# Ledger of designs, part 349: VH-VL binders against q8ixk2r445to577

Target 1, 133 residues: q8ixk2r445to577
Amino acid sequence: FFGMLQNKGLTDYCFDYNPPDENQIVGHQVILYLCHGMGQNQFFEYTSQKEIRYNTHQPEGCIAVEAGMDTLIMHLCEETAPENQKFILQEDGSLFHEQSKKCVQAARKESSDSFVPLLRDCTNSDHQKWFFK
Below, E stands for the ipSAE of ESMFold2; O stands for the ipSAE of OpenDDE; V2 stands for 0.75 times the mean of E and O plus 0.25 times the DockQ between their complexes.

## First folded at step 17 (VH-VL)

Design u75 (framework fv_zigakibart; at its last fold request DockQ between E and O 0.90; V2 from the best seeds 0.87)
Fold by ESMFold2, fold request of step 18:
Structure u75 (fold): chain C 133 residues (1-133), chain A 119 residues (1-119), chain B 107 residues (1-107)
Amino acid sequence: as target 1 above (133 residues)
Amino acid sequence: QVQLVQSGAEVKKPGASVKVSCKASGYTFTGYAMHWVRQAPGQGLEWMGYINPYSDKTRYNEKFKGKATMTSDTSASTAYMELSSLRSDDTAVYYCAREKYTEYYFDYWGQGTTVTVSS
Amino acid sequence: DIVMTQSPSTLSASVGDRVTITCRASQDISNYLAWYQQKPGKAPKLLISAASTLQSGVPSRFSGSGSGTEFTLTISSLQPDDFATYFCQQYHSYPYTFGQGTKLEIK
């Protein structure tokens, strides 16, 4: 799949990657932001290696979760996808991170009305349901 | 250069409506939420809500639901805010303000539109 | 709604003075706090975002600090151009809310 990765429960919000320095894309957190289709910051590819790839810029980035963390961080893609970069997009819309055995959820940042994708225990919440558009 | 240029001052009678425009230039209009903020004479600032011009989705401060309607015309790069059933306490300066991408604070403001409601 | 309370409401000071304006939030807003300057008849101008980040083109005599519920705007050496009203604004939770302002009067 390639497109804007949207949340079922948090409507009008898309995965967004806006690093402070667009020339150095590694190590920053993926966020959720109002869908806009502008530039290439909200376009991701879901690959056969189960990566969520930010490939509209070079070098290409792959979303990862570091051990013991719950935040989605941009890493460089590798020839063979590391386990911490593998996400299973289920038919029910859940986005499962196999290594941690948790699901991606649209969550409030610091109890605010700013949202980020975070790993949480899997539930049937619409805030854990995702789709490409 | 980012610019937000608002329509001119309006004088209205109670019960009328008014539609304030905010024409954007110097950036991609659909990429940024547009907010509206009012300032009554001698008073502070009140947030009214926003529109996402990409999706046309809106969020209103509950205080202004039923009073304000926010729309946009992407072909004209213009946001609109309409006030209905005007009363004298709707007299204020109304500002459009652009949300900074991913940061939520307001980085550019229109010059303001004075709406005067005379009974 | 998150209530933003500024103090003082009016502050009189002389050119060259150091001035501090305080803003209190009714609940923890982390650093989701902006400061604006507004001159009579003009739109607000953003000075500070994220409680402490100075915006481009804003004189370095302006600074912000704080987190959680208590925030300050400091002007280290007042200039004549600093006569204005100053507003804090939280952007932590909808509805966004502003303090009612601090009018800075140059003696």
Scores: ipSAE 0.806, ipTM 0.921, lowest interface PAE 0.9, mean pLDDT 93
Fold by OpenDDE, fold request of step 18:
Structure u75 (fold): chain C 133 residues (1-133), chain A 119 residues (1-119), chain B 107 residues (1-107)
Amino acid sequence: as target 1 above (133 residues)
Amino acid sequence: QVQLVQSGAEVKKPGASVKVSCKASGYTFTGYAMHWVRQAPGQGLEWMGYINPYSDKTRYNEKFKGKATMTSDTSASTAYMELSSLRSDDTAVYYCAREKYTEYYFDYWGQGTTVTVSS
Amino acid sequence: DIVMTQSPSTLSASVGDRVTITCRASQDISNYLAWYQQKPGKAPKLLISAASTLQSGVPSRFSGSGSGTEFTLTISSLQPDDFATYFCQQYHSYPYTFGQGTKLEIK
């Protein structure tokens, strides 16, 4: 699967990664933003290694969850996907992080009307449902 | 360079409708939300809403629901805002403004369109 | 809705003066605050975003500070080109709202 990773509950919002420096793509937080269909910062790929790759930029980045965190951070992809980069996109649309055993949920940032994907206990909420478009 | 060019001034009678256009250039039109802001004579700025040109999804200020309708034409890289049932207090300069990508404030503005409603 | 209150509404000053404009939010908006400059017959121009980030091309005599509910725009030494109306804007929550404006005029 590849393309825009869009949230079901938070309509018209997609995974977005816009690092301040195009030559340094690692270490920043993945956010949610209005879907735009341009690819680029909203183009992701779900791989057979269960990675979510940010591959419109070189070197390729993979979404990771750092220890003790609930945010999604961009790391470099590795030959063998580390445990903190493994996700399961389930048939019901839930995005499950194997290591934390939590689901990715669209959530408000700082009580604002901006949004980020955060790890939360798994529920049947549409805000935890995702699909590629 | 990024440019937003709006349609010319309009003079309408009460009850009429007007459609203002905002032609974008210098960037990928579908990649940025387009907002509309009005300014009554000698007054401040008032946010009306925005449209995502990619999906055509809109968000309106409740104050302008039923008054303003935002649309876009990707083939023309143009955003439109139609005002219906015009009243004298709709007299204002209307601006289109591009949202800074992922930052939500407005980095580029159209030159404004004056809409005058008078009997 | 979040109400943005600017003060003063009108400010008279001279070239070379240091001036400060205040913007208060009715609730905590973190740093989701922008400042715009508007001259007669022109569209607003973005000066500062994120409360304190000076935009490219904007003179360094402009600065912004604050977070939460109180924000300030400062011009360290007024130049003739700075006489205009200034607006703050919150982009924390919809609907986005602006201050009523501060008209900076020549004394």
Scores: ipSAE 0.929, ipTM 0.963, lowest interface PAE 0.5, mean pLDDT 97
ESMFold2, look of step 17: ipSAE 0.794; ipTM 0.921
ESMFold2 (binder alone), look of step 17: mean pLDDT 94; pTM 0.949
OpenDDE, look of step 17: ipSAE 0.907; ipTM 0.956
OpenDDE, second read of step 17: ipSAE 0.916; ipTM 0.958
ESMFold2, fold request of step 18: ipSAE 0.265, 0.685; ipTM 0.758, 0.904
ESMFold2 (binder alone), fold request of step 18: mean pLDDT 94, 94, 94; pTM 0.950, 0.949, 0.949
OpenDDE, fold request of step 18: ipSAE 0.927, 0.929; ipTM 0.962, 0.962

Design u76 (framework fv_zigakibart; at its last look DockQ between E and O 0.95; V2 from the best seeds 0.86)
Fold by ESMFold2, look of step 17:
Structure u76 (fold): chain C 133 residues (1-133), chain A 119 residues (1-119), chain B 107 residues (1-107)
Amino acid sequence: as target 1 above (133 residues)
Amino acid sequence: QVQLVQSGAEVKKPGASVKVSCKASGYIFTGYAMHWVRQAPGQGLEWMGYINPYSDKTKYNEKFKGKATMTSDTSASTAYMELSSLRSDDTAVYYCAREKYTEYYFDYWGQGTTVTVSS
Amino acid sequence: DIVMTQSPSTLSASVGDRVTITCRASQDISNYLAWYQQKPGKAPKLLISAASTLQSGVPSRFSGSGSGTEFTLTISSLQPDDFATYFCQQYHSYPYTFGQGTKLEIK
């Protein structure tokens, strides 16, 4: 799957990666932002290894969650996907993180009207449902 | 260079409508939300809402729902804001302002359009 | 709605003075606070974002500080060009709101 990864419940919002330094793409948090169709910052690839890749950069970036954390951050992809970089996009639209056994949810950052994807206990909420466009 | 050029001043009678334009240049128009802010004479600034020109989705300050309508024309790189059923207290300068990508604050403003409503 | 309250409403000062303008939010807004300068008949101009990040081309005599509910704009050595009205604005939650403004008058 390729394209903008959109949230069902938080309409008009997409996964977005906008690192402060275009030449340093590792270690920053993935956010949600208004879908804008420009590609690059909102273009992701879901691979057969269950990775969510930001592959507009070489070496390629892969979304990861560090042990004990709930934030999605950019790591370098590996030849064999590490467990913390594996997500299952299920038939019902849930995005399941295998290592933590949690689901990705659209959540407010600092109680604001800006949003980020975070790991939460899996529920049936539309804020935990995702699709590629 | 990023520029936002607004349409000229308007003088209107109560009950009329006005449509203010904001022509953008120097950037990818559909990549940035466009906001509208008003400033009544001698008063502070008041946020009215925004449009996402990519999706045409809008968000309005509740105060202006039913009064203001925000639209955009991607082929003209232009945002519009229409005010209906004008009253004298709609007299103000109306600004368009571009949202800084992912940062939400306003990095570029149009020069403002004065709308005067009087009999 | 988050109410932004500026103080003072009018401030008179001389060239070379250090001036301070405060802005208080009715709720915690983290650092989602911008400062704008507006001269008569002109659009606002962004000076500071994220409470303390100085914008490109803005003189270094301008600085901002604060987080949560209390914020400060400081001009360290006032210049004649600094005559203007200053507004704070929160961009934490919709509707975005502005302070009522501080008019800076040069003695």
Scores: ipSAE 0.769, ipTM 0.916, lowest interface PAE 1.1, mean pLDDT 93
Fold by OpenDDE, second read of step 17:
Structure u76 (fold): chain C 133 residues (1-133), chain A 119 residues (1-119), chain B 107 residues (1-107)
Amino acid sequence: as target 1 above (133 residues)
Amino acid sequence: QVQLVQSGAEVKKPGASVKVSCKASGYIFTGYAMHWVRQAPGQGLEWMGYINPYSDKTKYNEKFKGKATMTSDTSASTAYMELSSLRSDDTAVYYCAREKYTEYYFDYWGQGTTVTVSS
Amino acid sequence: DIVMTQSPSTLSASVGDRVTITCRASQDISNYLAWYQQKPGKAPKLLISAASTLQSGVPSRFSGSGSGTEFTLTISSLQPDDFATYFCQQYHSYPYTFGQGTKLEIK
C-alpha cells in the first residue's frame, strides 16, 4: 500500500511529514494536515516489513515510536525493521503499533484544531481508522 | 512568486448575489487551503471559512453558513466565493488568503474585492 | 468563539519610539497567534507567526512575545513605514478570530 494515508474519522486529513531541512529528514514529528494529493510530504508506503516508509528522499525514513512517547517520529529505515517501527494496518483500517500495543489515533494537538497522529488504546473509533488513497 | 489576484469591485442591490474570484499563481493551487476573510468599512477582520481545492471540502464560520458558498476550479487555479441574499451589512472588502502549509496562518493575501450593497 | 482583544485601539507615537501592542485571548491558545500589518487600501501582511516567529523580510525591530492568553507585539524603534493598523489572529481553534485592530498613527 502506498500514497496518502488518510484518516476516516478526521475527514480530509492525511499523514504529513514536512521536515525543516530536506537534507535532514529524521527526528521530527509526523503530523496530520489537509490532504492535497501532491505526493512528497504526504506520500507514504506500508511495506512487507510492517514499516510506514517516507521514501521521497534518500536515505529513506521510517516512522518510529520512541520509548515512553506517544508521538510518531521519523527515523532512518533499517535493513531489518526495528520493533519500534513495526505497524500492522488491519483490514478494518486500524493502525496497530506492535511494540506498544496501541493504535494510531488522529488527535488534537494541545486541544487545538491542529492534529497529529498519537498512540492511544485501541478502540473502534473512526479516528483510529486509516486508508491509503 | 505567489500571487492571489481577485476580481474587481462589485455594486449590488439588496437581495442580489455576487461571486468573487481569486486566481492563484506561483504555486500548486491544490496544495494549499484557501481562506476568505472580510473587512467591513473601518472595521476589523472576520474569518469566513476555507476550501481545500484538492478535495473541494469546505469549512465555514457558522456566521456565514447560508450566506457564503466557497468553490474552486483547479483547471483555472481559481477560488470562488458567492454571497447570496445580500444586505447592506454585507458591504465589505473580501479577501482570499492562502494558508501557510501545515501552519494554519495566512502567508499570502489577495488584494481584496470591495462589495457594496445599497438600494 | 475565542475573543481576541487588542489594546490600545489607537496609539499615537513618534519615530524612534518603542511601542507595544497587546492582544488578549479569551482562552488559552498556546502560541497559535499571528500578527498582521495593514496599510490603508491594502491587504494584511503577515509579520509574526507562532507568537514570536518573525517572518522573512520583516525588520528585526518587530518582535512578538507571549503564550496562553497574553501576547505582545513590540516595535523597538518606530520607523515611518510602520504607521499602520495591526491585527492579531488566533489560529488555535475554529472559527479563527482577529483582534479588533490597533491603529498606530503619527503623533
Scores: ipSAE 0.911, ipTM 0.957, lowest interface PAE 0.5, mean pLDDT 96
ESMFold2 (binder alone), look of step 17: mean pLDDT 94; pTM 0.949
OpenDDE, look of step 17: ipSAE 0.901; ipTM 0.954

Design u77 (framework fv_zigakibart; at its last look DockQ between E and O 0.73; V2 from the best seeds 0.00; counts 0 for: pae E 4.3 > 2)
Fold by ESMFold2, look of step 17:
Structure u77 (fold): chain C 133 residues (1-133), chain A 119 residues (1-119), chain B 107 residues (1-107)
Amino acid sequence: as target 1 above (133 residues)
Amino acid sequence: QVQLVQSGAEVKKPGASVKVSCKASGYTFTGYAMHWVRQAPGQGLEWMGYINPYSDKTKYNEKFKGKATMTSDTSASTAYMELSSLRSDDTAVYYCAREKYTEYFFDYWGQGTTVTVSS
Amino acid sequence: DIVMTQSPSTLSASVGDRVTITCRASQDISNYLAWYQQKPGKAPKLLISAASTLQSGVPSRFSGSGSGTEFTLTISSLQPDDFATYFCQQYHSYPYTFGQGTKLEIK
């Protein structure tokens, strides 16, 4: 799959990556921003290695979750996908993180107008359903 | 070069409506939320709400819900804000402002449109 | 709503002075605070975001500090072009709110 990764429940928001330095893409958090379909910040590829790849930049970035964390952080892609970079996009639209055994949910930061994808216990909520457009 | 050019000043009677336009250029219009901010004479700034021009979804400050209506015309790269049932306390300068991508503060502002409501 | 309170409401100063304007939030807004400069008949101009980050093209005599509920804007050496009204704005939570403004005028 390739395109904008949209949330079913938070309907006008997409995965977005906007690092402060476009040449230093690792170590920053993936966010949710208004879907606009323009530029390179909202296009991701779901690969056969179960990566969510930010491949509009070289070297390519892959979404990862660090041990004990619930935030999605950009790492460099590796030749063989590390376990913390593997997500299963299931038939029902849930996005399952294999290593943590949790699902990606669209969430508002507490007392904030920022939205982020976070790992949470898996539910059937539309806020845990994702699709490519 | 990013520019936001607003429509000209308006003088209205109480009970009338007014529609202010904000023409955007120099960037991809549908990629950024457009906000509206008002400033009453000699007073501070007050956030009114925004529109997402890609989806046409809006969010309003509760103070202006039912008073303000925000729309956009993507083909014209233009945002609109309409005020209904005007009262004298709606007299203000109305600004459009572009949200800085993913940062939520306002990096570019229109020049403002003065709306005067008098009997 | 988060109330933003600026002090002082007016400030008289001379060219070359160091001036400080304070903005207080009614609840913790971490660093989601912007400072704007506005001259009569003009739109606000962004000076500082994230409490302390100078915007491109803003002179280095402007600085911002603070986090949580108390924030300051400092002009280290006042220039003639700096006489204007200054607003703080929180963008932490809807509705976004502004301070009432500080008018900086020639003594």
Scores: ipSAE 0.158, ipTM 0.710, lowest interface PAE 4.3, mean pLDDT 89
Fold by OpenDDE, second read of step 17:
Structure u77 (fold): chain C 133 residues (1-133), chain A 119 residues (1-119), chain B 107 residues (1-107)
Amino acid sequence: as target 1 above (133 residues)
Amino acid sequence: QVQLVQSGAEVKKPGASVKVSCKASGYTFTGYAMHWVRQAPGQGLEWMGYINPYSDKTKYNEKFKGKATMTSDTSASTAYMELSSLRSDDTAVYYCAREKYTEYFFDYWGQGTTVTVSS
Amino acid sequence: DIVMTQSPSTLSASVGDRVTITCRASQDISNYLAWYQQKPGKAPKLLISAASTLQSGVPSRFSGSGSGTEFTLTISSLQPDDFATYFCQQYHSYPYTFGQGTKLEIK
């Protein structure tokens, strides 16, 4: 699966990664933003290694969850996907993080109308359902 | 260079409708949300809503629901806002404004369109 | 809706003066605050975002500070080109709202 990773519950919002420096693509947080279909910052791939890969830049980035965090941070992809980069995109649209045993949920940032994907206890909420478009 | 060019001034009678256009250039039109902001004479700025040209999804200020209708034409790289049932207090300069990517404030503005409603 | 209150509404100053404009939010908006400059007959121009981030091309004499509910725009030394109306805007929550404006005029 590849393309825009769009949230079902938060209509018209997609995974978005826009690092301030194109030569330094790791270490920043993945956010949600209005879907625009241009690819680039909203182009992701779900790989056979269970990675959410950001491969519009070299070296390629993979979404990771750092210890003690609930945010999604871009790391470099590795030959063998580390445990903190493994996700399961379920048939029902839920995106499950194996190591934390939590689901990725579209959430408000600082109680604002800006949004980010956060790890939360898994529910049947449409805000935890995702699809590639 | 990014440019937003709006249609010319309009003079309308009460009860009429008007459609303002905002032609975008210098960037990928579908890549950025387009907002509309009005400014009554001698007054402040008032946010009306936005449209995502990629999906045509809109979000309106509740105050302008039923008053303003936002649309877009990707083939023309143009955003439109129609005002219906015009009243005297709809007299204002109307701006289109591009949302800064991922940041929600406005980095580029049209030159504004004056809409005057009078009997 | 979040109400943005600017003060003062009008400010008279001279070239070289240090001036400060205040914007108060009716609730906590973190740093989701932008400042715009508007001259007569022209569209607003973005000066500062995220309460304190100076935009490219904006003179360094402009600065922004604050978080939560209290914000300030400061011009360290007024230049002739700076006489205009200034607006704050919150983009924390919909509907986005602006302050009523501060007209900076020459004394």
Scores: ipSAE 0.906, ipTM 0.954, lowest interface PAE 0.5, mean pLDDT 96
ESMFold2 (binder alone), look of step 17: mean pLDDT 93; pTM 0.947
OpenDDE, look of step 17: ipSAE 0.903; ipTM 0.954

Design u78 (framework fv_zigakibart; at its last look DockQ between E and O 0.94; V2 from the best seeds 0.82)
Fold by OpenDDE, second read of step 17:
Structure u78 (fold): chain C 133 residues (1-133), chain A 119 residues (1-119), chain B 107 residues (1-107)
Amino acid sequence: as target 1 above (133 residues)
Amino acid sequence: QVQLVQSGAEVKKPGASVKVSCKASGYIFKGYAMHWVRQAPGQGLEWMGYINPYSGKTKYNEKFKGKATMTSDTSASTAYMELSSLRSDDTAVYYCAREKYTEYYFDYWGQGTTVTVSS
Amino acid sequence: DIVMTQSPSTLSASVGDRVTITCRASQDISNYLAWYQQKPGKAPKLLISAASTLQSGVPSRFSGSGSGTEFTLTISSLQPDDFATYFCQQYHSYPYTFGQGTKLEIK
């Protein structure tokens, strides 16, 4: 699966990664933003290694969850996907993080109308359902 | 260079409708939300809503629901706002404004379109 | 809706003066605050975002500070080009709202 990773519950919002420096693509947080269909910052790939890969830049980045965090941070992809970079995109659209045993949920940032994907206890909420478009 | 060029001034009678255009250039039109902001004579700025040109999805200020209709044509790189059932208090300068990508504030503005409603 | 209150509404000052404009939000908006400059017959121009981030091309004499509910725009030394109306805007929550404006005029 590849393309825009769009949230079902939070209509018209997609995974978005826009690092301030194109030569330094790791270490920043993945956010949600209005879907635009241009690829680039909203182009992701779900790989056979259970990675969510950001491959519009070299070297390629993979979404990771750092210890003690609930945010999604871009790391470099590795030859063998580390445990903190493994996700399961379920048939029902839920995105499950194996190591934390939590689901990725579209959430409000600082109670604002800005949004980010956060790890939360898995529910049947449409805000935890995602699809590639 | 990013530019937003709006249509010319309009003079309308009460009850009429008007459609303002905002032609974008210098960037990929569908990639940025376009907002509309009005300013009554001698008054402040009032946010009306936005459209996502890619999906056509809109969000309106409740105050302008039923008054303003936002549309876009990606092939023409143009955003439109139609005002219906015009009243005297709709007299204002109307601006289109581009949302800064992922940051939500407005980085570029059109030059404004004056809409005057009078009998 | 979040109400943005600017003070003062009008400010008279001279070239070289240090001036401060205040914007108060009716609730916590974190740092989702922008400042715009508007001259007569022209569209607003973005000066500062995220409460304190000076935009490219904006003179360094402009600065913004604050978070939560209290924000300030400061011009360290007024220049002739700075006489205009200034607006704050919150983009924390919909509907976005602006302050009523501060007209900075020459004394």
Scores: ipSAE 0.901, ipTM 0.955, lowest interface PAE 0.5, mean pLDDT 96
Fold by ESMFold2, look of step 17:
Structure u78 (fold): chain C 133 residues (1-133), chain A 119 residues (1-119), chain B 107 residues (1-107)
Amino acid sequence: as target 1 above (133 residues)
Amino acid sequence: QVQLVQSGAEVKKPGASVKVSCKASGYIFKGYAMHWVRQAPGQGLEWMGYINPYSGKTKYNEKFKGKATMTSDTSASTAYMELSSLRSDDTAVYYCAREKYTEYYFDYWGQGTTVTVSS
Amino acid sequence: DIVMTQSPSTLSASVGDRVTITCRASQDISNYLAWYQQKPGKAPKLLISAASTLQSGVPSRFSGSGSGTEFTLTISSLQPDDFATYFCQQYHSYPYTFGQGTKLEIK
């Protein structure tokens, strides 16, 4: 799939990647922000290797979760997707992270009304359901 | 050169409605939420809500639900805020304000539109 | 709703003075706080975001500090252009709320 990755429960919000320096795309956190339809920061590709790729510049970025962490961080893509970059987008819309055995959930950042995707125990919550638009 | 240019002052009678416009230029209109803030005479600022111009979805401060209606016309790069069933305590200056992308604070404001409700 | 309380409500000062304005939040808002300057008949202008980040084009005599519930805006050497009303605003949680304002006047 390719496009804006939206949350079912947190409507009008999409995966968004807005690194402080557009030339340093590695190591920053993926956020959720109001969908805007202009591509670039909100366009991702879900690949046959189960990667979520950020397709604005070379080298390509892939979403990863570092061991013991629950945040989604941008890493460089590799020829063969490493385990920490594999996400299974299931038929029910859940986005499962294989290495951690957890699901991606829309969550509040610092108890605020700003949001980030985080790994949480898998549930049937609409906040754990995702789709491409 | 981001600019937000609002419509002119309005004088209305109680019970009427008013629609304030906010024309944006110098940036991609649909990429930024547009907020509305009111300032009653001699008073502070009060957040009313926002519209996402891309989706048309809105969020209102609860105290303005049913009073304010926010819309936008992306082809005209213009946001609108309509007040219904005007009362004298709706007299205020109404501002549009642009949300800074991903940061939520307001980086640009319109010049304000004075709405006066008098009999 | 998060209540933002500014002090003082009015402040009289002279050119060259160092002034401080405080803003207290009724609950922890981390650093999600902005400061605005407003002159009579004009729209607010953003000075500081994230409690302490000075906006481009804002003179370096302005500074902000604080986190959690207590915040300050400081003007290190007051200039004639600085006489205005100042508002803090939290953008941590909806509804966003503003302090009641601090009017900075010439003594």
Scores: ipSAE 0.761, ipTM 0.915, lowest interface PAE 1.1, mean pLDDT 93
ESMFold2 (binder alone), look of step 17: mean pLDDT 94; pTM 0.950
OpenDDE, look of step 17: ipSAE 0.810; ipTM 0.934

